# Ledger of designs, part 23: VH-VL binders against Eukaryotic translation initiation factor 3 subunit M (eif3m)

Target 1, 160 residues: Eukaryotic translation initiation factor 3 subunit M (eif3m), of Schizosaccharomyces pombe (q09722r188to347)
Amino acid sequence: DDEQSFAFLLEAVKMDNSTADEAVRELVQRAVNSPKYFFFDDIVTLPPVQQLEQSTLQLLGILSGGMTDDYVSWVAENHAHCQHQKFDEDAIARKMKLLTIASLATQAPNNTLSYGDVAKSLKIDENEVELWIIDVIRAGLVEGRMSQLTKTLSIHRSSY
Below, E stands for the ipSAE of ESMFold2; O stands for the ipSAE of ESMFold2 at other seeds; V2 stands for 0.75 times the mean of E and O plus 0.25 times the DockQ between their complexes.

## First folded at step 11 (VH-VL)

Design x1 (from w1 with heavy chain D58M; framework fv_axatilimab; at its last look DockQ between E and O 0.97; V2 from the best seeds 0.79)
Fold by ESMFold2 at other seeds, look of step 11:
Structure x1 (fold): chain C 160 residues (1-160), chain A 118 residues (1-118), chain B 107 residues (1-107)
Amino acid sequence: as target 1 above (160 residues)
Amino acid sequence: EVTLKESGPALVKPTQTLTLTCTFSGFSLSDRGVAVGWIRQPPGKALEWLANIYWNDMKYYNPSLKNRLTISKDTSKNQVVLTMTNMDPVDTATYYCARLDLGYFDYWGQGTMVTVSS
Amino acid sequence: DIQMTQSPSSLSASVGDRVTITCLASQSIYSYLAWYQQKPGKAPKLLIYAASSLQSGVPSRFSGSGSGTDYTLTISSLQPEDFATYYCQQSYSIPRTFGGGTKVEIK
């Protein structure tokens, strides 16, 4: 299935610094487009990946440590690059929102993340925040409990 | 509320380096998602994009100017600086700085005319 | 580089006329297209972004349409303040490029 073939591709590139350019590009394309892949430090540090185009390396850096606004700024200059590389701009935008929440959760003081901080960081209406929190929990990036009364997420665990 | 203003020399001699400063107010390059760009317009001719700089220091340049351009920012002074090396009379133009919002130039400075002549 | 060809290069019209300006891209630009208005001695002013979205504060008589390579700016009922030069600009690919302009003059 696609998950097993991706895992084999990733391990192949990890083990062989001379991996063919086509395979390295397929790895990156599948990783950035996948709704299930979130850990880009493992990809951005690979020597064959470091030889890719500057625009691709910028995107991988954003996926490994940036926020939604970093991506929105990058894509505004890189629409043609995304088209050429077959990067799905909307899939990546959605992934960046999940990663942003996960990053906020990891750094939340007293393991409490306010809906207001999420809304501000994602530039969304506060009424949309609970749906995004449900999605980040379903993605396995954060475990916790929501409170509509206090408008907060109490964080049990963050894996990001 | 949002304003931008270009400053720099009105006259530059051929081969010299042009330095232009964009000073702006009503927004900050510490605001996430904000960018400033430079565009020029030779007299009576179409606009030509030069460079953009983002709040997170991402930079983009027009490739046709072959390493003649450098863009930088000073966030604390609300300034963006463009340098352009090896000026030539064909570079005579009005130079504008402008804010980018979602990749489009929504507020422009008044422009500064730069003449390249001996 | 994506070349942007505007037509016509100039036109004459009367107040109240419907004016149509076209912009042809040398390849598909996927609606990453802006329209600007420029009056003599003034900076350009953004009218339309993303091919069809009206910038805040721009009168509703301005509209943008098109897709692929072909884009159109329409002024539904020309006003005296609309006599200006209009430029299209693509934001799809680096470098951003502008059309050559369309001068709208009083008939």
Scores: ipSAE 0.742, ipTM 0.888, lowest interface PAE 1.1, mean pLDDT 92
Fold by ESMFold2, look of step 11:
Structure x1 (fold): chain C 160 residues (1-160), chain A 118 residues (1-118), chain B 107 residues (1-107)
Amino acid sequence: as target 1 above (160 residues)
Amino acid sequence: EVTLKESGPALVKPTQTLTLTCTFSGFSLSDRGVAVGWIRQPPGKALEWLANIYWNDMKYYNPSLKNRLTISKDTSKNQVVLTMTNMDPVDTATYYCARLDLGYFDYWGQGTMVTVSS
Amino acid sequence: DIQMTQSPSSLSASVGDRVTITCLASQSIYSYLAWYQQKPGKAPKLLIYAASSLQSGVPSRFSGSGSGTDYTLTISSLQPEDFATYYCQQSYSIPRTFGGGTKVEIK
């Protein structure tokens, strides 16, 4: 299946620094496009991955530690690169919003994240925030309780 | 209100280095997602993109001019600086700075004419 | 580099005319295209971005269309203030490149 073949590919690249270039590129393509893969430090640190194009390495850096604005700026200069590498710009944009919320949750003072801060960071209408929080919880990145009355997320655990 | 203004020498001799400053207001390069770029236009000719610099210090250059161009910013002064080395009469043009939004130049300075001649 | 070819290079038209300007990219640019208006001695002004999206404050008589390699700017009813040079510009690939321009003149 797709998850099993991805896990095999990741393990193969981890174990062998001489892994064929096409396998390394397939690993990266599948990781960035996957709605289920979120931990890019595991990818970016691999020696054969470090030999890829600067534009690809910039994207992996953004996925490992950046915010949605970093991606939006990067993609505006890299549309052609994404087309050539078969990177799904919209799938990555969605992933970046989830990762941004997870990062905000980890840094939230008193384990309370306001909807206003989320809306500002994602550049979305505040009315959309709860739908995104539901998605980040479903992705397993954050555990917490939403309050419509206070317009906040009370964070119980962040996995990111 | 967003404004940008170019400043620099009107006349440059061949082989000299051109330094242009873009001073802007109504936005800041401390704001996430913001970028400023440079574009030139020889008299009566089409526009040519030169370089962009982003809020997070990402920089992009026209590959045909890459070894001649350096772009930098001073966020506290609301300034972006472009240098171009080894100027030649073919580089005679009006030079514009402009704000970049999602890959498109939405606000432009008035431009500054730079003439390269002996 | 992606070459942008505009046609015509110039045209003459009367107030009230429908004007169509075309821009041909040397490869697909996936609607990452802008149109600018430039009057003599002035900086360009953004009219259309993303091939068909109207910039804020631009009159609705301006519209953009197209896909792939072929893009058009249409002015549905030309006004006196529309006599200018128009440029297309692709933002798909570095370097960003501009078309050669189309000068719209009074007939």
Scores: ipSAE 0.721, ipTM 0.884, lowest interface PAE 1.4, mean pLDDT 92
ESMFold2 (binder alone), look of step 11: mean pLDDT 93; pTM 0.947

Design x2 (from w1 with light chain S91D; framework fv_axatilimab; at its last look DockQ between E and O 0.96; V2 from the best seeds 0.00; counts 0 for: pae O 2.1 > 2)
Fold by ESMFold2, look of step 11:
Structure x2 (fold): chain C 160 residues (1-160), chain A 118 residues (1-118), chain B 107 residues (1-107)
Amino acid sequence: as target 1 above (160 residues)
Amino acid sequence: EVTLKESGPALVKPTQTLTLTCTFSGFSLSDRGVAVGWIRQPPGKALEWLANIYWNDDKYYNPSLKNRLTISKDTSKNQVVLTMTNMDPVDTATYYCARLDLGYFDYWGQGTMVTVSS
Amino acid sequence: DIQMTQSPSSLSASVGDRVTITCLASQSIYSYLAWYQQKPGKAPKLLIYAASSLQSGVPSRFSGSGSGTDYTLTISSLQPEDFATYYCQQDYSIPRTFGGGTKVEIK
């Protein structure tokens, strides 16, 4: 299936630094579009991936350590690149919101992340924040408890 | 309110380097997601995009002019600077700076006319 | 580079007329298109972004439509302040490119 073939492709590129350009591009395309893949540092550091064009490397850098605003700024200049590379702009935007919450969680003082800070960082209405937190927990990136009364997430663990 | 204003020389000689400064207010390049760009318009002709710079220092240039253009910012002064080398009379134009919103230029400066003549 | 062809290059119209301006892209631009209005001696003003979205503060008589390569700006009832030159601009691909303009003049 697609998950098994992706895992095989990733391992093949990891094992052979001279992997064909088409295979490296397929790996990147599938990783950025996947709703289930989040750990882009493993991909960015691969020598064959480092040979890709600057726009693709910028996106991978954003996925490995950036925030939603980095992606929104990048995609505004890269619509054609996304179409050519078959990068799904909306799938990546959703992934970036989840990764942004995970990044905020790892930096949250006293392991407490306010809904206001999430809403500001994602540029969404505060009433949408709990839905996104549910999704980031379901993705396995953050463990914690929500409180509507205090409008906070108490963080027990962040995997990001 | 959002305002932008271009400043720089009104006249340059062929081969000289043009330096234009955009000074703006009502927003800051320290704010995440903001960007400023430069566009020119030769007299009686269509607009031509030159370059954009983002809050995170990402830069994008018109490829036909890339070897001649440098864009930079000074966030503390609310300024963006465009440098264009090897000026030629064909570069005579009104130069605008503008803020980007959703990838489009939503606020423009008044423009500054630059004439390239010996 | 994506070439943007506007038509007509100029037109004459009366107050109250419905005006239609077209913009043809040399390849698909996926609705990444803006329309600007420019009056003599002034900077352009953004009217429409994303092909059909009206910019804040722009009168509702302006509308945009189209997809693929073919895009249209419509002014439903021309007003005296609408006599200007109109430009389309694609933001799909670098370099961003503008159409040649359509000058709307008084009959």
Scores: ipSAE 0.631, ipTM 0.852, lowest interface PAE 1.8, mean pLDDT 91
Fold by ESMFold2 at other seeds, look of step 11:
Structure x2 (fold): chain C 160 residues (1-160), chain A 118 residues (1-118), chain B 107 residues (1-107)
Amino acid sequence: as target 1 above (160 residues)
Amino acid sequence: EVTLKESGPALVKPTQTLTLTCTFSGFSLSDRGVAVGWIRQPPGKALEWLANIYWNDDKYYNPSLKNRLTISKDTSKNQVVLTMTNMDPVDTATYYCARLDLGYFDYWGQGTMVTVSS
Amino acid sequence: DIQMTQSPSSLSASVGDRVTITCLASQSIYSYLAWYQQKPGKAPKLLIYAASSLQSGVPSRFSGSGSGTDYTLTISSLQPEDFATYYCQQDYSIPRTFGGGTKVEIK
């Protein structure tokens, strides 16, 4: 039910650029908090979204093309904004880690992404990397083969 | 080893502009997630946050001073510069630069005392 | 702006004493709080971040606790090097604000 109402809201805002401010804010809140929504270019480019607060626009920009460190820097200055807008900081942090892996995968030379590069980009121990890769594959953002022998992800497909 | 050092004039006249430079080593503002901020402390009083600048050039200012403050960086020289306009005797303080870690200041310079008097 | 009120403003204690310092925020700050130690003529030193996390290199006799608006720094057994002024700082909302300080003096 929440998936259907979100899809309806997104389509309504996309088709009618005069949509009420309250509906636009609800769309953004639901998108950033959703564990299943990843493609923020579709939202950032909407004219009524561009009228929102500077802090919100910065977050949407990070979600559309940034990395985990961009979010960590932004949220350190925006805790109160997140509380006021009902943005779930932890949900967004998790989303940013998945999006970061997806971005690294898209740019990986020879379609090979090392666990070391993932660990460095996410600022995590290398022994945690496989769990994050499993999650990014389950999210449908990356398709590939893990190798413990070479500590790499061989990328077959990236959707991001 | 992480170090920061403030430099600038010790004496400024009212209405003049103060320019302070923070020179640091042991880290770089080209490294993702890195930030430097400025904090001041009037003699015998509490600390007051002024501004932060991030590796990606994002800047944040204390709103009560925003029209008087400018922060900038020169990544190649490992420097951050703070400019404060229209100085007044109440701005007399020790000025510190410090590195941010998760929004908290984990390494501080020794501070530089700035006196504003005619 | 979020006002940070520290209590007490000063206290006298002996080596070995347990000391508690409180910090009251004018609104909820969701554990976005740090504690700093400052000795005369020196820069502040970070002790505690995120209300309860101990900074690297800080002795375990320091601890932080609290939530909402009420936060506490505890020194379980004072050492000679702990006589200093302590400040809390909220990182929840711009501008970042500091408490007025608590001076811990030798009895």
Scores: ipSAE 0.622, ipTM 0.855, lowest interface PAE 2.1, mean pLDDT 91
ESMFold2 (binder alone), look of step 11: mean pLDDT 93; pTM 0.946

Design x3 (from w1 with light chain Q27E; framework fv_axatilimab; at its last look DockQ between E and O 0.94; V2 from the best seeds 0.81)
Fold by ESMFold2 at other seeds, fold request of step 12:
Formats: C-alpha cells, structure tokens, sequence
Structure x3 (fold): chain C 160 residues (1-160), chain A 118 residues (1-118), chain B 107 residues (1-107)
C-alpha cells in the first residue's frame, strides 16, 4: 500500500532530524509526485528537508502556498532538475491546479467562487472548470455545491 | 502588440560596468507567468543566454557570468535592467532583451551593439 | 553545459527545395528545444517551440521534429524570404544554449 508506506516514511523522517539523505529525497519525491498528498508545510518545516537544493526548496514553497503560474514559471527553468530528482512535471502541474482552486476557495468573497475566476486563474476554458472542481472536491480540499445555472461553486468548507 | 527596445551605451571601456535597459510594451511584468531575458551575440558568433527575470522577481543567471550579472525590474515603468561588471573586449556583442513565454523567447528587441574598447 | 551542434553550417538551395537542418544535443533534452530565424542585421524570430510546435504567424512550410538528442527543422518548399541563419536552442537546462547556426542561401 503506497499510502501506508508513505505515511511510515514521513513519520520516520519527522522523528529523526539526522535522517539519511536518500530517505529524505525519497520522501520529497513521493510527496511531490503523489496525486493524494497536498499539505506541504508538514514537509518543508522538517530540518533535513531544509538541507536540500535551492531548486527543490523553491518547489516545496510553491506547493505550500503558491499558485499554478508560480509552478509553470519555476518548471520552465528547472526541467533538468526535475529529471535528476525524478519529479513528475505533469503530476505536479495537476496538483498545482487543485491547490490553486483550494486557495481561491479559501479567499472567495461570500463563500462563492465563480467558474470564470477559476478559468482565469488556471488559464483553461470555462467549460473545463467543472471537471476540475469535481476533482478538488474528491481530493477533500473543498466542500461545496456547484450550480450550473449561475456557474458558481458555493463553498461550505475549504482547506485550513 | 508586443515590443521590446534595448538602450544603453554603445561604447564601454574595459573594467567598467555596463548597464542596459529593456523598455517594453504590450505586456506587463505584473502579468502572472511573464518573464524577460537578456541574450547577447558577439559579431559573427552564436547567441549566448545571460539572465531571466520573472514577474514574481525570481531571477536566473548564466553560471559562467553569475558573479558579473545583476538583473532587476521596474514593473511600473515596464523596464528590465541588466548590469554587467568588469567589462572586457570579449564582451563586445549585440545585446538583446526578449520576452519569455513558457521558457521560450517569443518576442525580441532589435538589439543594441556594445563595443568594449580602451 | 549542453552543447548544441548544428549541421550543416551553411547550405545553398533553390526556391521550392525541401531543406533540412539538424541539431544534435550533447545529452537528452526531452523536446525542450526552439528554432529561431535571424536575418542579417535583425533580431532572431521564434519559429518552433517545444521541438514541434509552430509559433503563431509562422508559415506552415516550417516544421520541427525529433526527440532525445536529435532534432530537425524542415522547410518543405523554400521561399526567397527564407534566406537567413537558423539557430536551435535548448531550454531544458541552465544555461540555455544555442547551436552555432545554419546559414541558408537562396540560389
């Protein structure tokens, strides 16, 4: 079970701030590539993670609080770094779109996020927005109700 | 319509610092995802990348020139500035600024020729 | 640094000819490759990005192909306005590097 083995690895690195470099790199690689892991502040705050390359720390910062455009700009300068570290650029791009919607939801005035604002922020056609909203809800990052009539998401809960 | 224009001195003496300004229109560095870079071309030779600056102020430099280059921006003036220290006759080149889109230089200025000679 | 080797360094061709320019990278660059056209005294112009994607406003006679280390720019039917020097450039690794250029002369 990849979820359980990841959880054990994360806890092992948390418990030992002198953890071997290979284990720390495996943790980061699995976290950034995982379609199921979203909360990168738990990783970036770990002392052995802070010892990694600046390019890796920049990516973790983007995953902790950035938006999709931050990642698109970073990756344009870091393709070789991604290949060396075995970071899956497309998996991370998808994760960044979900995190961007979650960030927009947290900031949405009157707990209402328009499909237009999502399309603008993700740089996608508005007709693609509802599929991404379904995915962000399935990921557990946002709870809410979609309206086809008003083209909005009414937010009940978003990531803390 | 996207345009870029380089400005700066045509002649620089060895050891002096070169300062080049890129003034652009048709886009803004407040637009998310946008970047501007500098490239030079010595007479009759290949193009050489120098530096990029992004809307979020992230900066990237050619490692061979890293200690000599500084790139900065003034978003309100639509300008990017490149400073290169300790100029040498081998740095004689046409200097271009260009917009980056997804890591590729899609619009270029016409270039400015900089000669380094005593 | 990734070395980009272009072939040939120059060529002459007639209007209507199919022209092929090759760019060899010293290591795999995963299609992060652009082609530029530069006419004498002018700035470079982007033709192809991502190895095979045609830049807006560029005639369809230009095409790019390749993968790994080997990339090709093709002009399917050479026109008089295609007289220029052509450069490849990798955007995979810092520093970005350019090929030495291929000068295309029209007979």
Amino acid sequence: as target 1 above (160 residues)
Amino acid sequence: EVTLKESGPALVKPTQTLTLTCTFSGFSLSDRGVAVGWIRQPPGKALEWLANIYWNDDKYYNPSLKNRLTISKDTSKNQVVLTMTNMDPVDTATYYCARLDLGYFDYWGQGTMVTVSS
Amino acid sequence: DIQMTQSPSSLSASVGDRVTITCLASESIYSYLAWYQQKPGKAPKLLIYAASSLQSGVPSRFSGSGSGTDYTLTISSLQPEDFATYYCQQSYSIPRTFGGGTKVEIK
Scores: ipSAE 0.817, ipTM 0.920, lowest interface PAE 0.7, mean pLDDT 92
Fold by ESMFold2, fold request of step 12:
Structure x3 (fold): chain C 160 residues (1-160), chain A 118 residues (1-118), chain B 107 residues (1-107)
Amino acid sequence: as target 1 above (160 residues)
Amino acid sequence: EVTLKESGPALVKPTQTLTLTCTFSGFSLSDRGVAVGWIRQPPGKALEWLANIYWNDDKYYNPSLKNRLTISKDTSKNQVVLTMTNMDPVDTATYYCARLDLGYFDYWGQGTMVTVSS
Amino acid sequence: DIQMTQSPSSLSASVGDRVTITCLASESIYSYLAWYQQKPGKAPKLLIYAASSLQSGVPSRFSGSGSGTDYTLTISSLQPEDFATYYCQQSYSIPRTFGGGTKVEIK
């Protein structure tokens, strides 16, 4: 299946520093476009990945530790690169919002993340925040309890 | 209100280095997602993009001029600085700075005319 | 570099006329295109971004359309303040490039 073939490809590239350029590019393309892959430290550090274009390495760095605004700024200068590499700009934008919430959750004081802080960081209307929080929980990045009374997420666990 | 203003010499000699400063107000490069760029327009000719600098210090240069251009910012002064080395009479133009939002130049300075002549 | 070819280079029109300006890109730019208005002695002003989105404060008589390589700016009913030079600009690929301009003048 798609998850097993991705895992095989990742392991193949990890095992062989001389992996063919086509396989390395396929790995990166599948990882950035996948709605289910979130842990880019495993990819960005691979020696054959480090030989890719500077623009691709910038994107992987953003996916490893950046926020939504980093991606929005990068993509504004890299539309052609995304087309050439078959990077799905919208899929990556959605992924960056989830990763941003996960990062906010990890840093949240008293394990409490306000909907207002999420809305500000994602530059979205506060009424959209609950749907994004549901998505980040379903992605397995955060476990917690939403409160409509206080407009907060009480974080039980964050695995990002 | 968003404003930008270019400053620098009106006349430079060939081979000299041009330094231009963009001073802006109504926004800050500490604001996430914003950028400032430089564009020039030779008299009676098309506009030419030179460089952009982002809030996170990412920089992008026109490849045909990359080895001649340096862009930097001083966020505390609301300033962006462009230097261009080895000036030539073909570089005679009005130089504009502009704010970049979502990849488009939404606010422009008035421009400063730079003449390169021996 | 992506070459942007504007046509016509100039046109004469009367107040109230419908004006159409075209911009042809040397390759597909996926609607990453802006239109600017520039009056003599003034800086350009953004009118349209993303090929068809109207910038805040720009009158609705301005509209943009097109896809792929072919893009159009339309002014549905010219006003006296619209006599200017218009430029297209692609934001798809580095370097950003501009068209040569279209001067709209009084007939």
Scores: ipSAE 0.825, ipTM 0.923, lowest interface PAE 0.7, mean pLDDT 92
ESMFold2, look of step 11: ipSAE 0.785; ipTM 0.909
ESMFold2 (binder alone), look of step 11: mean pLDDT 93; pTM 0.947
ESMFold2 at other seeds, look of step 11: ipSAE 0.776; ipTM 0.906
ESMFold2, fold request of step 12: ipSAE 0.793, 0.817; ipTM 0.911, 0.919
ESMFold2 (binder alone), fold request of step 12: mean pLDDT 93, 93, 93; pTM 0.944, 0.942, 0.941
ESMFold2 at other seeds, fold request of step 12: ipSAE 0.802, 0.803; ipTM 0.912, 0.913
ESMFold2, look of step 12: ipSAE 0.794; ipTM 0.912
ESMFold2 (binder alone), look of step 12: mean pLDDT 93; pTM 0.947
ESMFold2 at other seeds, look of step 12: ipSAE 0.784; ipTM 0.909
ESMFold2, look of step 13: ipSAE 0.815; ipTM 0.919
ESMFold2 (binder alone), look of step 13: mean pLDDT 93; pTM 0.947
ESMFold2 at other seeds, look of step 13: ipSAE 0.712; ipTM 0.879

Design x4 (from v3 with light chain Y30W; framework fv_axatilimab; at its last look DockQ between E and O 0.99; V2 from the best seeds 0.81)
Fold by ESMFold2 at other seeds, look of step 11:
Structure x4 (fold): chain C 160 residues (1-160), chain A 118 residues (1-118), chain B 107 residues (1-107)
Amino acid sequence: as target 1 above (160 residues)
Amino acid sequence: EVTLKESGPALVKPTQTLTLTCTFSGFSLSDRGVAVGWIRQPPGKALEWLANIYWNDDKYYNPSLKNRLTISKDTSKNQVVLTMTNMDPVDTATYYCARLDLGYFDYWGQGTMVTVSS
Amino acid sequence: DIQMTQSPSSLSASVGDRVTITCLASQSIWSYLAWYQQKPGKAPKLLIYAASSLQSGVPSRFSGSGSGTDYTLTISSLQPEDFATYYCQQSYSTPRTFGGGTKVEIK
């Protein structure tokens, strides 16, 4: 039900540039907070979305093409904005880690992504990396096979 | 070892523009996630935040001073520069630069005293 | 902007005393608060961030607590090197703002 109502809202805003400001803000709030929504270029490019606050546009830009460090820097200056807009800072932080891994996967030489590179980019202990890779695969962003022996992910496909 | 040091004039006349340079070592603004900010303290008074600049060139200013402040960086020299226009005697203060980590100022320079007087 | 009110503005204490300094925000700041120590002629030094997290190299006699609008810095057993002025600072909303300071003096 929540996925259907989000899809209807997205399509309504896409079809009608005169969509009420309240509906546009609800679309953005639901997209940034959703653990299942990852493709922000579809939202950033909408004309009514481009009329939102600069802080919100900065966040959407980070979600569409940035990495976790971009978000960490942005949120350090925008805690009050997140509270006022009802953006869930922790949900977004988790999403940014998944998107960062997906971005690293699409750029990985020889379709091989080392656990060390993931740990460095996410600023986490290497022991946490496999759990994050499982999550990024379950999110549908990356297909591949993990190797504990080589501490690598062999990438079959990356959707991001 | 992280260090920061402020430099600039000790005496400025009213209406002049103040330019302060923060030179730092032990980190770089090429390092993702880091920032440098400026804070001032009038003699015997509380601290006042002025501006921050991030590794990705994002900039934030105290709104009460926004029209007077410009912050910039030169990553190759490990420097951050603050420019403040139209100085007034009320701007007399010690000016500090400091590193931001996760939104908090964890390393500070020693400060430079700037007096604005005829 | 968010006003930070520190109490008391000054206090006198003896070595070994337990010292408590309070900081009241004009709005909820959701624990986005730091405490700084400043000695005369020196730059501030970060003690506590995120309301209760102890900065590396800071003695464990310092602790922070509180939530919402009401925050506290505690020094469990005051040492000679702790005589200084203490400032709170919120990082929740722009502009970042500091409290007026609490001067801790020798009794």
Scores: ipSAE 0.744, ipTM 0.891, lowest interface PAE 1.1, mean pLDDT 92
Fold by ESMFold2, look of step 11:
Structure x4 (fold): chain C 160 residues (1-160), chain A 118 residues (1-118), chain B 107 residues (1-107)
Amino acid sequence: as target 1 above (160 residues)
Amino acid sequence: EVTLKESGPALVKPTQTLTLTCTFSGFSLSDRGVAVGWIRQPPGKALEWLANIYWNDDKYYNPSLKNRLTISKDTSKNQVVLTMTNMDPVDTATYYCARLDLGYFDYWGQGTMVTVSS
Amino acid sequence: DIQMTQSPSSLSASVGDRVTITCLASQSIWSYLAWYQQKPGKAPKLLIYAASSLQSGVPSRFSGSGSGTDYTLTISSLQPEDFATYYCQQSYSTPRTFGGGTKVEIK
């Protein structure tokens, strides 16, 4: 139900540039908090979204093309904004880790991403990396083959 | 070892522009997630936050200073520069630069005293 | 702006005493609070971040607690080197604001 409702809201805002401010804010809130929505350039480019506050636009830009460190820096200055907008800081942090792995995968030399590089970029223990890679594959952002022998992910496909 | 050091004039006349430089070592603003901020303390008074600049060039300013502040960085020199326009005797203070980590100031310079007087 | 009110403004205590300093925010700050120590002529030193997390290299006699608007710094056994002024600072909302300070004097 929530997935169908979000899809209808997104299409309504795409089709009507005069969409009410409350509907635009609901779209953004649901998108940033959703564990299932990842492609923010579809949202950030919408004319009514461009009229939102600078802090919200910064967050959407980070979700569209940034990495975990961009979010950590932004949220350190925007805790009150997140509370007021009902942005779930922890849900967004998790999403940013998945998007960061996807970005690393897209740029990986020889289509090979080391667990060490993932651990460094996410600032996590290397023993946690496999669980995050499983999650990013389950989210449909990356397709590839894990090797425990070489501690690498061989990438077949990744989203941008 | 992380160190920061402030430099700039000790005396400024009213209406003049103050330029302060923070030179640091042991970290770089090309390191992801790092920031540097400026804080001042009038003699015998509490601390007042002025501005922050992040590794990705995001900037945040204390709005009470009426857009008198400009912060910039020169990553190749390991420097952050604060410019404050239209100085007034009430701006007399020790000015500190400090590194931010996770939104908190974990390493501070020793400070530089700036007196604003005719 | 969020006002930070510290209490007391000053206190005197003996070596070995437990000292408690209170910081009251004008609205909820959700534990985005730091405590700093400043000795005369020196820069502030971070003691506690996120209301209760001890900064590396800070003695374990320092601790922080609280939530919402009410926060506390505790020194469990005051040492001679702890004479200083202590400041709280909120990092929840721009501008970051500091308390007025609490001067701790050793008897």
Scores: ipSAE 0.747, ipTM 0.891, lowest interface PAE 1.0, mean pLDDT 92
ESMFold2 (binder alone), look of step 11: mean pLDDT 93; pTM 0.942

